# VH-VL binders against q9nrl2r1430to1533, part 33

Target 1, 104 residues: q9nrl2r1430to1533
Amino acid sequence: GGVHELSAFEQLVVELVRHDDSWPFLKLVSKIQVPDYYDIIKKPIALNIIREKVNKCEYKLASEFIDDIELMFSNCFEYNPRNTSEAKAGTRLQAFFHIQAQKL

## First folded at step 1 (VH-VL)

Design u2a (framework fv_ustekinumab)
Fold by OpenDDE, second read of step 2:
Structure u2a (fold): chain C 104 residues (1-104), chain A 120 residues (1-120), chain B 107 residues (1-107)
Amino acid sequence: as target 1 above (104 residues)
Amino acid sequence: EVQLVQSGAEVKKPGESLKISCKGSGYSFTTYWLGWVRQMPGKGLDWIGIIYPYDSDTRYSPSFQGQVTMSVDKSITTAYLQWNSLKASDTAMYYCARHDLYGDYEFDYWGQGTLVTVSS
Amino acid sequence: DIQMTQSPSSLSASVGDRVTITCRASQGISSYLAWYQQKPEKAPKSLIYAASSLQSGVPSRFSGSGSGTDFTLTISSLQPEDFATYYCQQYDSYPLTFGQGTKLEIK
């Protein structure tokens, strides 16, 4: 990806992090706090990881960046029932992401 | 290159306060958990706790809860471990160490250690 | 707290030897076990994580195995630079805990 795309990725990550519903996604789930998480979720990811990948220019295509973000939400919905605060936050944040991603 | 550089050796007396530091570089400082480990002279490793620099989320060992305080200054990518009142039994080498991306994973990089000597 | 017990506390071996160090957890910790190497007056160095995964840059003569409560660190052919103290550490639950260490000395 070009500098412009990377900048767009950076900006979007910043916007996601600043969102009120970002709290479940800021960092990887603690295995100690959630003992069975990594038995269920095999491709864990979080905004801090995605941010680092952006900073390291690891995303060559916007689709790669989007895939990671969608994976993040997918993991949330896979592990958390829809009535949980995490899932509800994820639903709202994902909707926000989908709107912002159209600008990429 | 990931590096954790700790502050120099300290010689203190019982009752004195102390704050030692651990500066991270070569990686996203706020992205990785940072832990502290104590090693008393000639002894093994004791887990003190971990801190997530992004939001200062902390986990303390019950043995160290209330005995020390972990903090960070993100602006200079530095973590701190502090005592309000040192005891002779605090004499030890103190290491900072970075956790893997999983947060509560193993320590993958270590500082060189800070020797703290507390004696009358 | 989960207690980690290493065996032996110390051992002597020669260059080229196969060395095995054991770590036992007081309760099941799945594969959330790490191994560290520490040389005198030096910081520990990560060797193994997830019980059997080799840390980047660590020689292949090091290996880890086990799950649940019993774990093993193996050095297939001991090299001069391998004489050190080794520690296991569980990260299954708080507080994180280390084994008491195994000092590997030259015979």
Scores: ipSAE 0.016, ipTM 0.676, lowest interface PAE 7.0, mean pLDDT 90
Fold by ESMFold2-Fast, scan of step 1:
Structure u2a (fold): chain C 104 residues (1-104), chain A 120 residues (1-120), chain B 107 residues (1-107)
Amino acid sequence: as target 1 above (104 residues)
Amino acid sequence: EVQLVQSGAEVKKPGESLKISCKGSGYSFTTYWLGWVRQMPGKGLDWIGIIYPYDSDTRYSPSFQGQVTMSVDKSITTAYLQWNSLKASDTAMYYCARHDLYGDYEFDYWGQGTLVTVSS
Amino acid sequence: DIQMTQSPSSLSASVGDRVTITCRASQGISSYLAWYQQKPEKAPKSLIYAASSLQSGVPSRFSGSGSGTDFTLTISSLQPEDFATYYCQQYDSYPLTFGQGTKLEIK
């Protein structure tokens, strides 16, 4: 169990959160630790924000949910060079997401 | 650097009102829940409630429902815990703590605490 | 409400010892359990979340295990700075509840 009964979107977010490669995506990137991040990334998002939107029933269509997850990965690849631990984690987690998203 | 800075110690009489504060910095204030925890002298930790600063959504422990009010001022990244009428039994250390409920995190960062003493 | 019970309530150990603290939930909470350390006169500090995930910056001598109702916090080689009270907390359901605490003192 969780604090709330799980929806399909929340089940998928929980699976993403618990994946070994989720560490770059759990929370918004720190402006203190990465000062130029918000100069480059104009639409920041993270799994905690997406899960909150699911809980508040803000996604009307599965495509809106998928778009926010894809935005998260797009931001990762835009900011982080391809040969970084962040980009590699993002690549593996995105592949996992694409398999799980077939259920939606 | 994530910091939660709480207001200073308070000494009050029963029946008085009080509002203590917790100011967040170094993170996106509206994207994390903020919780309040009471610790009576020599006792353990007791959860009061959590508030989501984005929309002021609240979850109170049944033991504290109606006894205390949580609120937020997003413009100054500050959360508040308020009593309309203090009792001697409210004497305790009060902590604020950041909570990421939806990320499956617990209370990951804590304020230094505000000591509230209520005596006649 | 889910009741969290810790054992022992207090213990004394020597530097270098392996120390084990247990926490039991009155009903299943999956892995929604955190551990906190509180030193005298200070705010609690997060050690472990999701039963076994070590918080960033926490020394590797700390580890957590368990799922369902039975959970364990282990300190593999006790250091003097580990003198503190340790609390478990469930976040499976509201209200959030803490264990009563385990006070660790160094001989």
Scores: ipSAE 0.000, ipTM 0.560, lowest interface PAE 12.5, mean pLDDT 86

Design u2b (framework fv_ustekinumab)
Fold by ESMFold2-Fast, scan of step 1:
Structure u2b (fold): chain C 104 residues (1-104), chain A 121 residues (1-121), chain B 107 residues (1-107)
Amino acid sequence: as target 1 above (104 residues)
Amino acid sequence: EVQLVQSGAEVKKPGESLKISCKGSGYSFTTYWLGWVRQMPGKGLDWIGIIYPYDSDTRYSPSFQGQVTMSVDKSITTAYLQWNSLKASDTAMYYCARQGYEDYPLYFDYWGQGTLVTVSS
Amino acid sequence: DIQMTQSPSSLSASVGDRVTITCRASQGISSYLAWYQQKPEKAPKSLIYAASSLQSGVPSRFSGSGSGTDFTLTISSLQPEDFATYYCQQYDSYPLTFGQGTKLEIK
């Protein structure tokens, strides 16, 4: 249960961070580089925040962890048009995540 | 427990090189921006720059561009601030600080204890 | 660069006093403002982010308010450990800039 789930979340986050398509998701989007981002996206999140929450044992259920990962992808697709490198990276990383999440 | 531990005080002469360090622990070091802030004796806080340890992406304040170099060694979770040639005007307390994550990631939530650098003839 | 101006530069107060310090930005920064406390010979400590959000572990006597260009930090009932220098910082745009500081001294 709890101990094995925390190990599984950490392992999955590490795999996501190491994936070639993680670059749009490693850190929060810069308001300076993308001035309208925080006008559109109200619940920003990134892999560094999710990993911190895993390390602090904040996820009590697998569904809470999955919800934060899905929020991250949802934000990507809401802000970025389908033909952007960000949206394409998000599509591939989300598919990878869905396969890995079946183990949770 | 999140900790940033900085190297000890330095006393240097003008023209000498120096590299000070900031070691992070208790968090995912590579996925948080790390900032450097200068405080001259009796003065306020002055932002130097930020570095993202995963890819060594940097942003410098225009006032410090070309005067110092930020770098990291992620294998030992350590960030560095380096001068090639110190000036008396570099005399200050230097702090490292971690980005806060509860809002836009440009405020600082945890700070190192500081490294005092004294440059005099 | 966005210039941050604090007032007053220093003030003297007694334990139990309500203390208010202000911070003004040279242009609109929405709510992208943080407040820090620095005790003598110590590193700064985060108090407030997003103009009004209290950092975890910070006593409830501290509060922040404001948006746009004018911001305030209030200490509702000053304690002995609150004598320190307080700094505001904008994080709306680069370069990040701090106010000059307000030194809170015992009367």
Scores: ipSAE 0.025, ipTM 0.694, lowest interface PAE 6.1, mean pLDDT 89
Fold by OpenDDE, second read of step 2:
Structure u2b (fold): chain C 104 residues (1-104), chain A 121 residues (1-121), chain B 107 residues (1-107)
Amino acid sequence: as target 1 above (104 residues)
Amino acid sequence: EVQLVQSGAEVKKPGESLKISCKGSGYSFTTYWLGWVRQMPGKGLDWIGIIYPYDSDTRYSPSFQGQVTMSVDKSITTAYLQWNSLKASDTAMYYCARQGYEDYPLYFDYWGQGTLVTVSS
Amino acid sequence: DIQMTQSPSSLSASVGDRVTITCRASQGISSYLAWYQQKPEKAPKSLIYAASSLQSGVPSRFSGSGSGTDFTLTISSLQPEDFATYYCQQYDSYPLTFGQGTKLEIK
């Protein structure tokens, strides 16, 4: 916990961002590119937002951090059909996350 | 395996309060919307509302707004539906159901086994 | 509110039959339509979502079609375990609404 946990969150976010399948998650979806996104997704979140929360020490528990990451993936799967590149990327990235999260 | 397990049957009188539960397991409880559906005896399905356990955001059917309250306890991955004062007309089977994350949202991919609520004098 | 009207309200069929149930929305709902199966004293079970996508674990004899206002659930060859009540549900807009149900009985 504490500083060590924060460092672990920072490291994990870095690893997620650097992952090949992070591209759907780096920033919030553009309303211009996807006009209906925010009509569907009510709790938008992205890795840049999560990173900011980590940097601001807004996560007091690992579960809070994990919840935001899972929310990020849930949003992806809610909006994107299973056979889309985004959903496939999300599936792989989530699997990676689940493995890495065991270290938290 | 995704499971929604609801509390047991209730027999109540008009005017009594009631809180029934729905425990989710086998998935990320906080990040899936959970809905409640009423089915009166021998009738069809009525949407009550949905709740997002992550932040307890809610959407109620206008027909049920102010009549029931949805809540969650994330620590035990449990959702609740409660009445402050039951009416005989509340007699029904109540289902909790998870909204699926596949292709499109807001359909219910997994359902609890239901809680029968009987309200009679 | 969007009204969902199923047809027929009930029907009788035999094992092996091709069965079709329709659902009509009072306004366009795109493909935001789901089908559920409910057996007596059991909870509903998801069959179809997005109008035509088969829920995982559901037999391929079930299929859904349609968009806009008219939708169809088809059972290509009815099996004994398929006798139940079927419901459609729109999730295009709040409040979410269900069809009144179609009871499929054995002839």
Scores: ipSAE 0.014, ipTM 0.692, lowest interface PAE 7.3, mean pLDDT 91

Design u2c (framework fv_ustekinumab)
Fold by OpenDDE, second read of step 2:
Formats: structure tokens, sequence, C-alpha cells
Structure u2c (fold): chain C 104 residues (1-104), chain A 120 residues (1-120), chain B 107 residues (1-107)
């Protein structure tokens, strides 16, 4: 049911946040620190935003939740070259997510 | 409902320390940046800085860097602004305000303000 | 630092009037501009963000426009509750900075 799914979403977000490779994704990228980020990334998102949406019960389907998480990773890989620490962290965290998401 | 409730008015003397508070409720406190704004009597708004409660990441105005310290206690969803040694020129209304968008975002909700009066 | 200059510093108007307040940045800030309203002895209220987007609950008679260095806040038909001081704020670069304010008084 919806409550079960929301709880599962919340738990998964907690697990993602606690992961060692979550640091690039905890909050929105700083425009000041990365001036061109929002010229490239048009749909910015981060774990704090996703967590807020979960708390507000904005996800009605698991696919919606998964889409936001995948968007988060997609943004990372779009902006960051493969050899960056951000991309590497993202790769590992995404792999973790894919395993956990199968439980949803 | 999003609310920011600040601590009461303060009357202090030069050289004294002070820590005022801003309690957030009705939203994920750690998710949104929180800012501080000074308004001296009869004057405009001065941006002091912002803090991200989740990790206490901070951005200070150069004018306030080293003059004040921003901090948070996430367990009680409260932000703080503190002085180690007040000056008469610190007399002002101090507002906390929630950030909306990015870390350099504007504010969307404001506390009611804390009046700080410093005089000998 | 980016300086924000509002014009005028003060103005008088009547209920029903169209009022325009301008804000100029010392350098380009794209659309990273917000407007606030402050009434005497009250905290500021957020009106507009991203130069032209209304905050939730703000009446449609308020509008913002501009990009780059020149911005405008417009009240299409002034209401009694609109008499206040208005501030612009840039959030393009640190430190974030406010305009000096525009006091809108009743004529």
Amino acid sequence: as target 1 above (104 residues)
Amino acid sequence: EVQLVQSGAEVKKPGESLKISCKGSGYSFTTYWLGWVRQMPGKGLDWIGIIYPYDSDTRYSPSFQGQVTMSVDKSITTAYLQWNSLKASDTAMYYCARGWDYDSSPFDYWGQGTLVTVSS
Amino acid sequence: DIQMTQSPSSLSASVGDRVTITCRASQGISSYLAWYQQKPEKAPKSLIYAASSLQSGVPSRFSGSGSGTDFTLTISSLQPEDFATYYCQQYDSYPLTFGQGTKLEIK
C-alpha cells in the first residue's frame, strides 16, 4: 500500500544519505561554487529535496521516486567527467541504490 | 505551517557575549538553508550569512566574518547567532529567514525578529 | 560586492495607483533577484523570487520583471495594505546584498 511504499522510500533515502558516497548528493549544488552548473543541469535535485518530497507524500508511485533518484544520478554524470570524485561516488551510490530499489 | 520563532529582546552592555536563537518548525529543518539578516534602527536590511543545518555549512558576509558565529542544534531544530563581545554598533533587529531554492537562494519565510540593544 | 540601488528611495501614492519601483545591480546578476515587503515593526515578507516569480499567497497585483542589471517591481493597483518599505536582494553572488529600500507612503 501507499503507506508501506512511503515508508520504504523514507528508509531507502536514509540509507542513501548514510552511504559514504552520498556527499555529492546531500544538497543542491552551489551556484557560487559551480557557476555554470545550472546552465547545464536544468532539473536539479538532491537527496534533501527527495527526502522532503517523501515526507510530504508527493510520490504516489515507486516509479516516481525512482525517477527522481535516477535524475539525481543522471545530473551527476552529465556534469561530472568519469574520473571525478563526484562521478565515482555517484557510480557506487547508484549501484547501491539499484540493489536496494529491487526491494521496493 | 512553516514557522520561525526567535528568542526575545536582549539588552546588553558592550563587551558582553550573546547568543540568540531561531527555532524552525513545520518543515524539514535540516533540508533548508537558514539565513540571518541585520536591520539597524531606521535602516535597511544587511545580509549576515546563511547556514545549512544538515552539515552546518556556512556562508558569511565579509562584513560579519569573525564578528558573529552561526550555529545550529538539529535535535531541537534551532539556529543560533552569537557574539563573543558585543559593541554598541551591534544594536539592531536580527531576523532569521529560511532559504528557498539553492544555497544562494532568497528567503521565503522569516522569523519575527530579535531586538538587540547594546548600550553602556 | 554587488551593490543594489533602488529608485526611488521613497514615494507617495494613492490607493488604486500603479506603482513602479526599480532596482539596479552594479553588475549582471541574471535573474537572481528577490523582492521583499516590510511594514513598520514587522518582519520582511517575501514577494518575488527569480526576478518575476510570485511567492505563494502574494496577490497578483504584484509583479516583477527584468534581468541582468535592471529590475522592476510593479503594483498594478495599490491597495491600503501595500504601503510599506520594499527591498530588492541579489542572490547571484556572495555576499548576498539588499537594496537600500523604497518607502511607499500614502499620499
Scores: ipSAE 0.015, ipTM 0.686, lowest interface PAE 7.5, mean pLDDT 91
Fold by ESMFold2-Fast, scan of step 1:
Structure u2c (fold): chain C 104 residues (1-104), chain A 120 residues (1-120), chain B 107 residues (1-107)
Amino acid sequence: as target 1 above (104 residues)
Amino acid sequence: EVQLVQSGAEVKKPGESLKISCKGSGYSFTTYWLGWVRQMPGKGLDWIGIIYPYDSDTRYSPSFQGQVTMSVDKSITTAYLQWNSLKASDTAMYYCARGWDYDSSPFDYWGQGTLVTVSS
Amino acid sequence: DIQMTQSPSSLSASVGDRVTITCRASQGISSYLAWYQQKPEKAPKSLIYAASSLQSGVPSRFSGSGSGTDFTLTISSLQPEDFATYYCQQYDSYPLTFGQGTKLEIK
């Protein structure tokens, strides 16, 4: 990590946030409204957390950034059955991410 | 430096509408929750609710649901608390405060407060 | 609603004293508890979250402990700037609720 890598991470996370399928990932799942989520998912993460880590220059390597994005999708597929709107949105957004991540 | 700057004191009559503001700076405004807390004169703190600025998702305390509206204008990094018809019982100091990552997160930074006085 | 009860409601102490303030939840809240300090005519200041984690910039003389229903805020050696009202807040369930406050006064 240099300045160009940090700018690339910011651009990519902004594109993910703007994507139509980002709605399950914008912010952490409510601990109060969905308490069973935290019995299943031990490493919660969301785009707002990832964006803040980018802004604070906490990703030193592209692999660290990619790992957090992949964790987010992994959590989605672990909690949500594959026929749910959440899982379908996650599948499409993950495909979009893989295309964009080729630029990193 | 993270700052929340609130609008100035208001003196109103019962039945009037009011919209007070809270402007965030020094952080990514749309990535943090923003909450509102009421403190009646000489009393403790009452949680009003919280809003996520990116998508305007809200959580209201049942005691305030339907009494006030929370909103945001992302373009000027400003949150609002609005009444359509003020009551004398709305007289209080109103604080905005930043929540972290969850819709239930405790607050880390607070605005200076807006004093609202409603009297005949 | 989860009720938060602080004790004592007021406390008189001297500079250098160890001060303990307690907060009790009407039901279990794990470690989802925060502490705030409010000086007269000022906004609250965040002190502690997750029952025991200090907010950045808060002096180490402040500490929090507890889990479940019983929580404690301790000031190990009271300083002049610590005279204030202290509030606990649960964030385990909606609506989020504060204790009534403990007013710490100079003896």
Scores: ipSAE 0.503, ipTM 0.872, lowest interface PAE 2.3, mean pLDDT 92

Design u2d (framework fv_ustekinumab)
Fold by OpenDDE, second read of step 2:
Structure u2d (fold): chain C 104 residues (1-104), chain A 121 residues (1-121), chain B 107 residues (1-107)
Amino acid sequence: as target 1 above (104 residues)
Amino acid sequence: EVQLVQSGAEVKKPGESLKISCKGSGYSFTTYWLGWVRQMPGKGLDWIGIIYPYDSDTRYSPSFQGQVTMSVDKSITTAYLQWNSLKASDTAMYYCARLYPDYGESYFDYWGQGTLVTVSS
Amino acid sequence: DIQMTQSPSSLSASVGDRVTITCRASQGISSYLAWYQQKPEKAPKSLIYAASSLQSGVPSRFSGSGSGTDFTLTISSLQPEDFATYYCQQYDSYPLTFGQGTKLEIK
């Protein structure tokens, strides 16, 4: 825990961002471009927000960090049909995350 | 600490080209939208556009579309606003500002100090 | 485009006064509204976002309210450092647009 745990979160976020399938998750969905998104998704989140929380030491437990990441994927699958590029990317990135998260 | 530092004041003539800069630090430069805002002397704020440094995705105000070009150099966490041919009417203060992700691109939570551009014959 | 109209364009007040500035959108923008403060020869400063959320570090005497088309910025007790120009900005639709500004001057 502590500083070591925060460093692990930081590193994992960096790895997620650098992943080829991170593009749907780098920033919040634009309400302007997707007007109905926030009518469906009530707890929006993205990697830049999660990174901000990590930098501000807002995660006290690994479970809290993991919950936010899982929420991010859950939102993606809730809004995007399975055959979309976003959903497919999400599936692959989530699998990657699950492997990396075992180190936490 | 989030900081946006802009290049110095510019004095130019009509027809000249210009590229001003905005360097970001203290945050993940590539994963936050960065915007440009114009303020003509004694006037209000005009939105020029926003750019996402990670992939250079851009949104321009229709009033500025084709009049200016936004770009970034991620390697030095710097954003640019450029003109190919300045007009006297381009005389203004130009601000860069970071957008906080509030339901996507939203409001400007941190601002550069501004770059004064003066265009006169 | 969504036009943002502030009222008044200027006003004079004294230290300790309660000050209210209004911003009206030409169409509904939900709560996608921000307020900024700008002092002479300085960059704007974020005050309020999401119509009513106070930006970190901003004194609690500032507050925002409203939704849809009518919004209000309130300073409960004006301080000397509050004399400035205030702008609203919508982020409901492109292009992003600002109000014309309200200059708050010392009486």
Scores: ipSAE 0.172, ipTM 0.784, lowest interface PAE 2.8, mean pLDDT 93
Fold by ESMFold2-Fast, scan of step 1:
Structure u2d (fold): chain C 104 residues (1-104), chain A 121 residues (1-121), chain B 107 residues (1-107)
Amino acid sequence: as target 1 above (104 residues)
Amino acid sequence: EVQLVQSGAEVKKPGESLKISCKGSGYSFTTYWLGWVRQMPGKGLDWIGIIYPYDSDTRYSPSFQGQVTMSVDKSITTAYLQWNSLKASDTAMYYCARLYPDYGESYFDYWGQGTLVTVSS
Amino acid sequence: DIQMTQSPSSLSASVGDRVTITCRASQGISSYLAWYQQKPEKAPKSLIYAASSLQSGVPSRFSGSGSGTDFTLTISSLQPEDFATYYCQQYDSYPLTFGQGTKLEIK
């Protein structure tokens, strides 16, 4: 049969989205639920935004894609204290990402 | 599937050192906290501590702080619990267990089969 | 430390019975409570987390309820494989603490 080739970035984003620890990162943080978030975090990003950028071919280099994923984790650790479920999920998902990113 | 396999039973004398192991498989070892729980013969469960394998960050129960050391070897997906000098009161079943997150906290979802440690003169 | 107290310490019941085990925290723990089942000579098995959320693969006859300080584990129709010791555990704060256990025995 015929094969459709998916980008490496799309495959990795799908793996991140499906990971059990992706829940804090699926969509942008709600301003209503977390009113002070956007006062602290100046460059908000989430997996849905990154996936949209992949689909529009906006990443020209693997480093640009990696930078956006790392920004997402950096925002998590900046806003959320180390002992929170968000920070713990972020730590686990980031470790998973670092292993997968070796393939890029 | 997710599996935690612990080392075999140990028989030791007071004052001896001991290191027992817990090997994880079927999941990303570095992405979950791992905890240790003691069960004295005929008694309930006592939390010892937790370790995060990615960076070896540890939290000990005050009752076990200074009594025992947790460590990990990521290359073989194995966690360790170690005593420098065993006491008869260390006689117990020792369980390792994976922790799963729940809104800032975590609970045990998968358990190892246990390692029986007997310390007698 | 948060002390967890279970009631009763032991309970005799028959297959088909509705069984209720209670767990009380010495201070408020919201819904940060888990229940574990331990059969003789075996490791504990996770049943319930967040006071009322069933672990994947656990039969629907098990249910948990409560919040704050008072919690219950209910088995709606006891089966032969349910005879075991049950432990509650708070995970609201460190150190993590378990109840003393409730031993469920055949009548």
Scores: ipSAE 0.007, ipTM 0.588, lowest interface PAE 14.0, mean pLDDT 88

Design u2e (framework fv_ustekinumab)
Fold by ESMFold2-Fast, scan of step 1:
Structure u2e (fold): chain C 104 residues (1-104), chain A 121 residues (1-121), chain B 107 residues (1-107)
Amino acid sequence: as target 1 above (104 residues)
Amino acid sequence: EVQLVQSGAEVKKPGESLKISCKGSGYSFTTYWLGWVRQMPGKGLDWIGIIYPYDSDTRYSPSFQGQVTMSVDKSITTAYLQWNSLKASDTAMYYCARHSDYFEGYYMDVWGQGTLVTVSS
Amino acid sequence: DIQMTQSPSSLSASVGDRVTITCRASQGISSYLAWYQQKPEKAPKSLIYAASSLQSGVPSRFSGSGSGTDFTLTISSLQPEDFATYYCQQYDSYPLTFGQGTKLEIK
């Protein structure tokens, strides 16, 4: 992708970060607070990592950007039981993302 | 109090269209998946599908894909199940239900009272 | 699709009895199983989710157990209001599927 695509990715990440349900996704899960997370989740990712990748122009296609966001949600649902605050936040933020991603 | 209130019983002829409703109250309507379940007379429960009211994302059972349409009107916190052309085999009780904890495919924690649909010539 | 099979299809019991209903999935579903109670001419009511978690407001005489493919619903001391049809349902994968139901009748 071009400059317009990269600007769109940055705008979308900023909107996700500002969303009330972004709290489980802002930074990588702490090994101190959740020691077993990295035994279960083999491809960890968070919004800060995705934003860094956008800033370094690592996404060449919108599909690559979307895949990383979807991986983030997939990890959330794999690790967290369905009735947890994390899973609930992830479900709402994913729905918001699907609406915003129409702009890509 | 979380409630799902469904529209009243319908008596229709084969080939007619129909749209039944399910109105949610007492919770954040757009943040929970809403499902539909069919129960034919004297039979068990058949899952039709789910809809996420925020963006109208739908997941249908293969048995119901193309047979019915799920939709929502967020402004009145109401979900709909619609047939373009009814068949006698559509005669059943139809339940709407909230899928627990916002997650698609999670169990149904709150159920509507049901809408009886009778299709006969 | 994942097929859910309940046993028995019907059961006669007396008030005070211990009642056990089983549900088998055609493939592994971990603990993604719910149990519902349906009384005649009424909507189903959620009893158990995640195989063993009791729904808020459901009496403690109801319990669920199992994981993988084999699941059990137990009523420790049957009460008059418990005569109903019971359904299991998997929510591990789409489409969601129900067992055929177990009708619990007065002996």
Scores: ipSAE 0.006, ipTM 0.556, lowest interface PAE 16.7, mean pLDDT 86
Fold by OpenDDE, second read of step 2:
Structure u2e (fold): chain C 104 residues (1-104), chain A 121 residues (1-121), chain B 107 residues (1-107)
Amino acid sequence: as target 1 above (104 residues)
Amino acid sequence: EVQLVQSGAEVKKPGESLKISCKGSGYSFTTYWLGWVRQMPGKGLDWIGIIYPYDSDTRYSPSFQGQVTMSVDKSITTAYLQWNSLKASDTAMYYCARHSDYFEGYYMDVWGQGTLVTVSS
Amino acid sequence: DIQMTQSPSSLSASVGDRVTITCRASQGISSYLAWYQQKPEKAPKSLIYAASSLQSGVPSRFSGSGSGTDFTLTISSLQPEDFATYYCQQYDSYPLTFGQGTKLEIK
């Protein structure tokens, strides 16, 4: 991505991290706390990883960035039932993301 | 109205240099990625690359890397595609196209009318 | 590179027909797939983006569907002006790549 993309992605990641519902997504799930997580989720990702990729300019297209963010949410919804705090937080954060992404 | 107007047809010989143009109007030229596409006679579309006019950030297809150069002149909202040394195999129609925004993705929503480049001895 | 394979390469149909063109990506591209229409001696024009979103000004008889690797462009009732070549394009990752095209001819 270009300068605008990097800046925009960086800002968006910051906003996501600062969001109240970011807590399930700040870092990768602990294998100790959730032993079966990685048996189910094959492409784990979190905001800290996405932030690192942004900082390293690894996203060349906005679609790549968006795809990782959506993957992050997809993983959450795949592992967590809809009635869980994690899934609910994910739902809200994803909605926030979609709104913010439209402003890019 | 968003428009991309490309320069006229070119007839060149192998070894000659060439720079064709694509002028944008009706939109913020600097803040939309501008793409180039090659279409050889009777063939399909080949993605060449894209350029971001704001800072001239470029992405080339590996197939075209080093073969062509994309550039822009922001002051006249014009993008360029150039060859330093044309080959007969460069004979094709070349299109510029505006890419959409971040959310909609980088599909090409507006196209220039194309510039026909003919390279022959 | 992500290869886009269209099917069929060509087909003949009549006015009023329902026509479906498929595009398969060599790997998952989510919904980052666009369809373009090109008439002879004319520039391509955008029809569909994001796999299923209709470009402004495009007739509603055009529709797109699919996600991941398999996508379809459908013309519900073919009109005379629809005879053209159609291309899919992925914009999931660099380099962006087109399908080889599908030429829709009048029967």
Scores: ipSAE 0.012, ipTM 0.664, lowest interface PAE 9.0, mean pLDDT 92

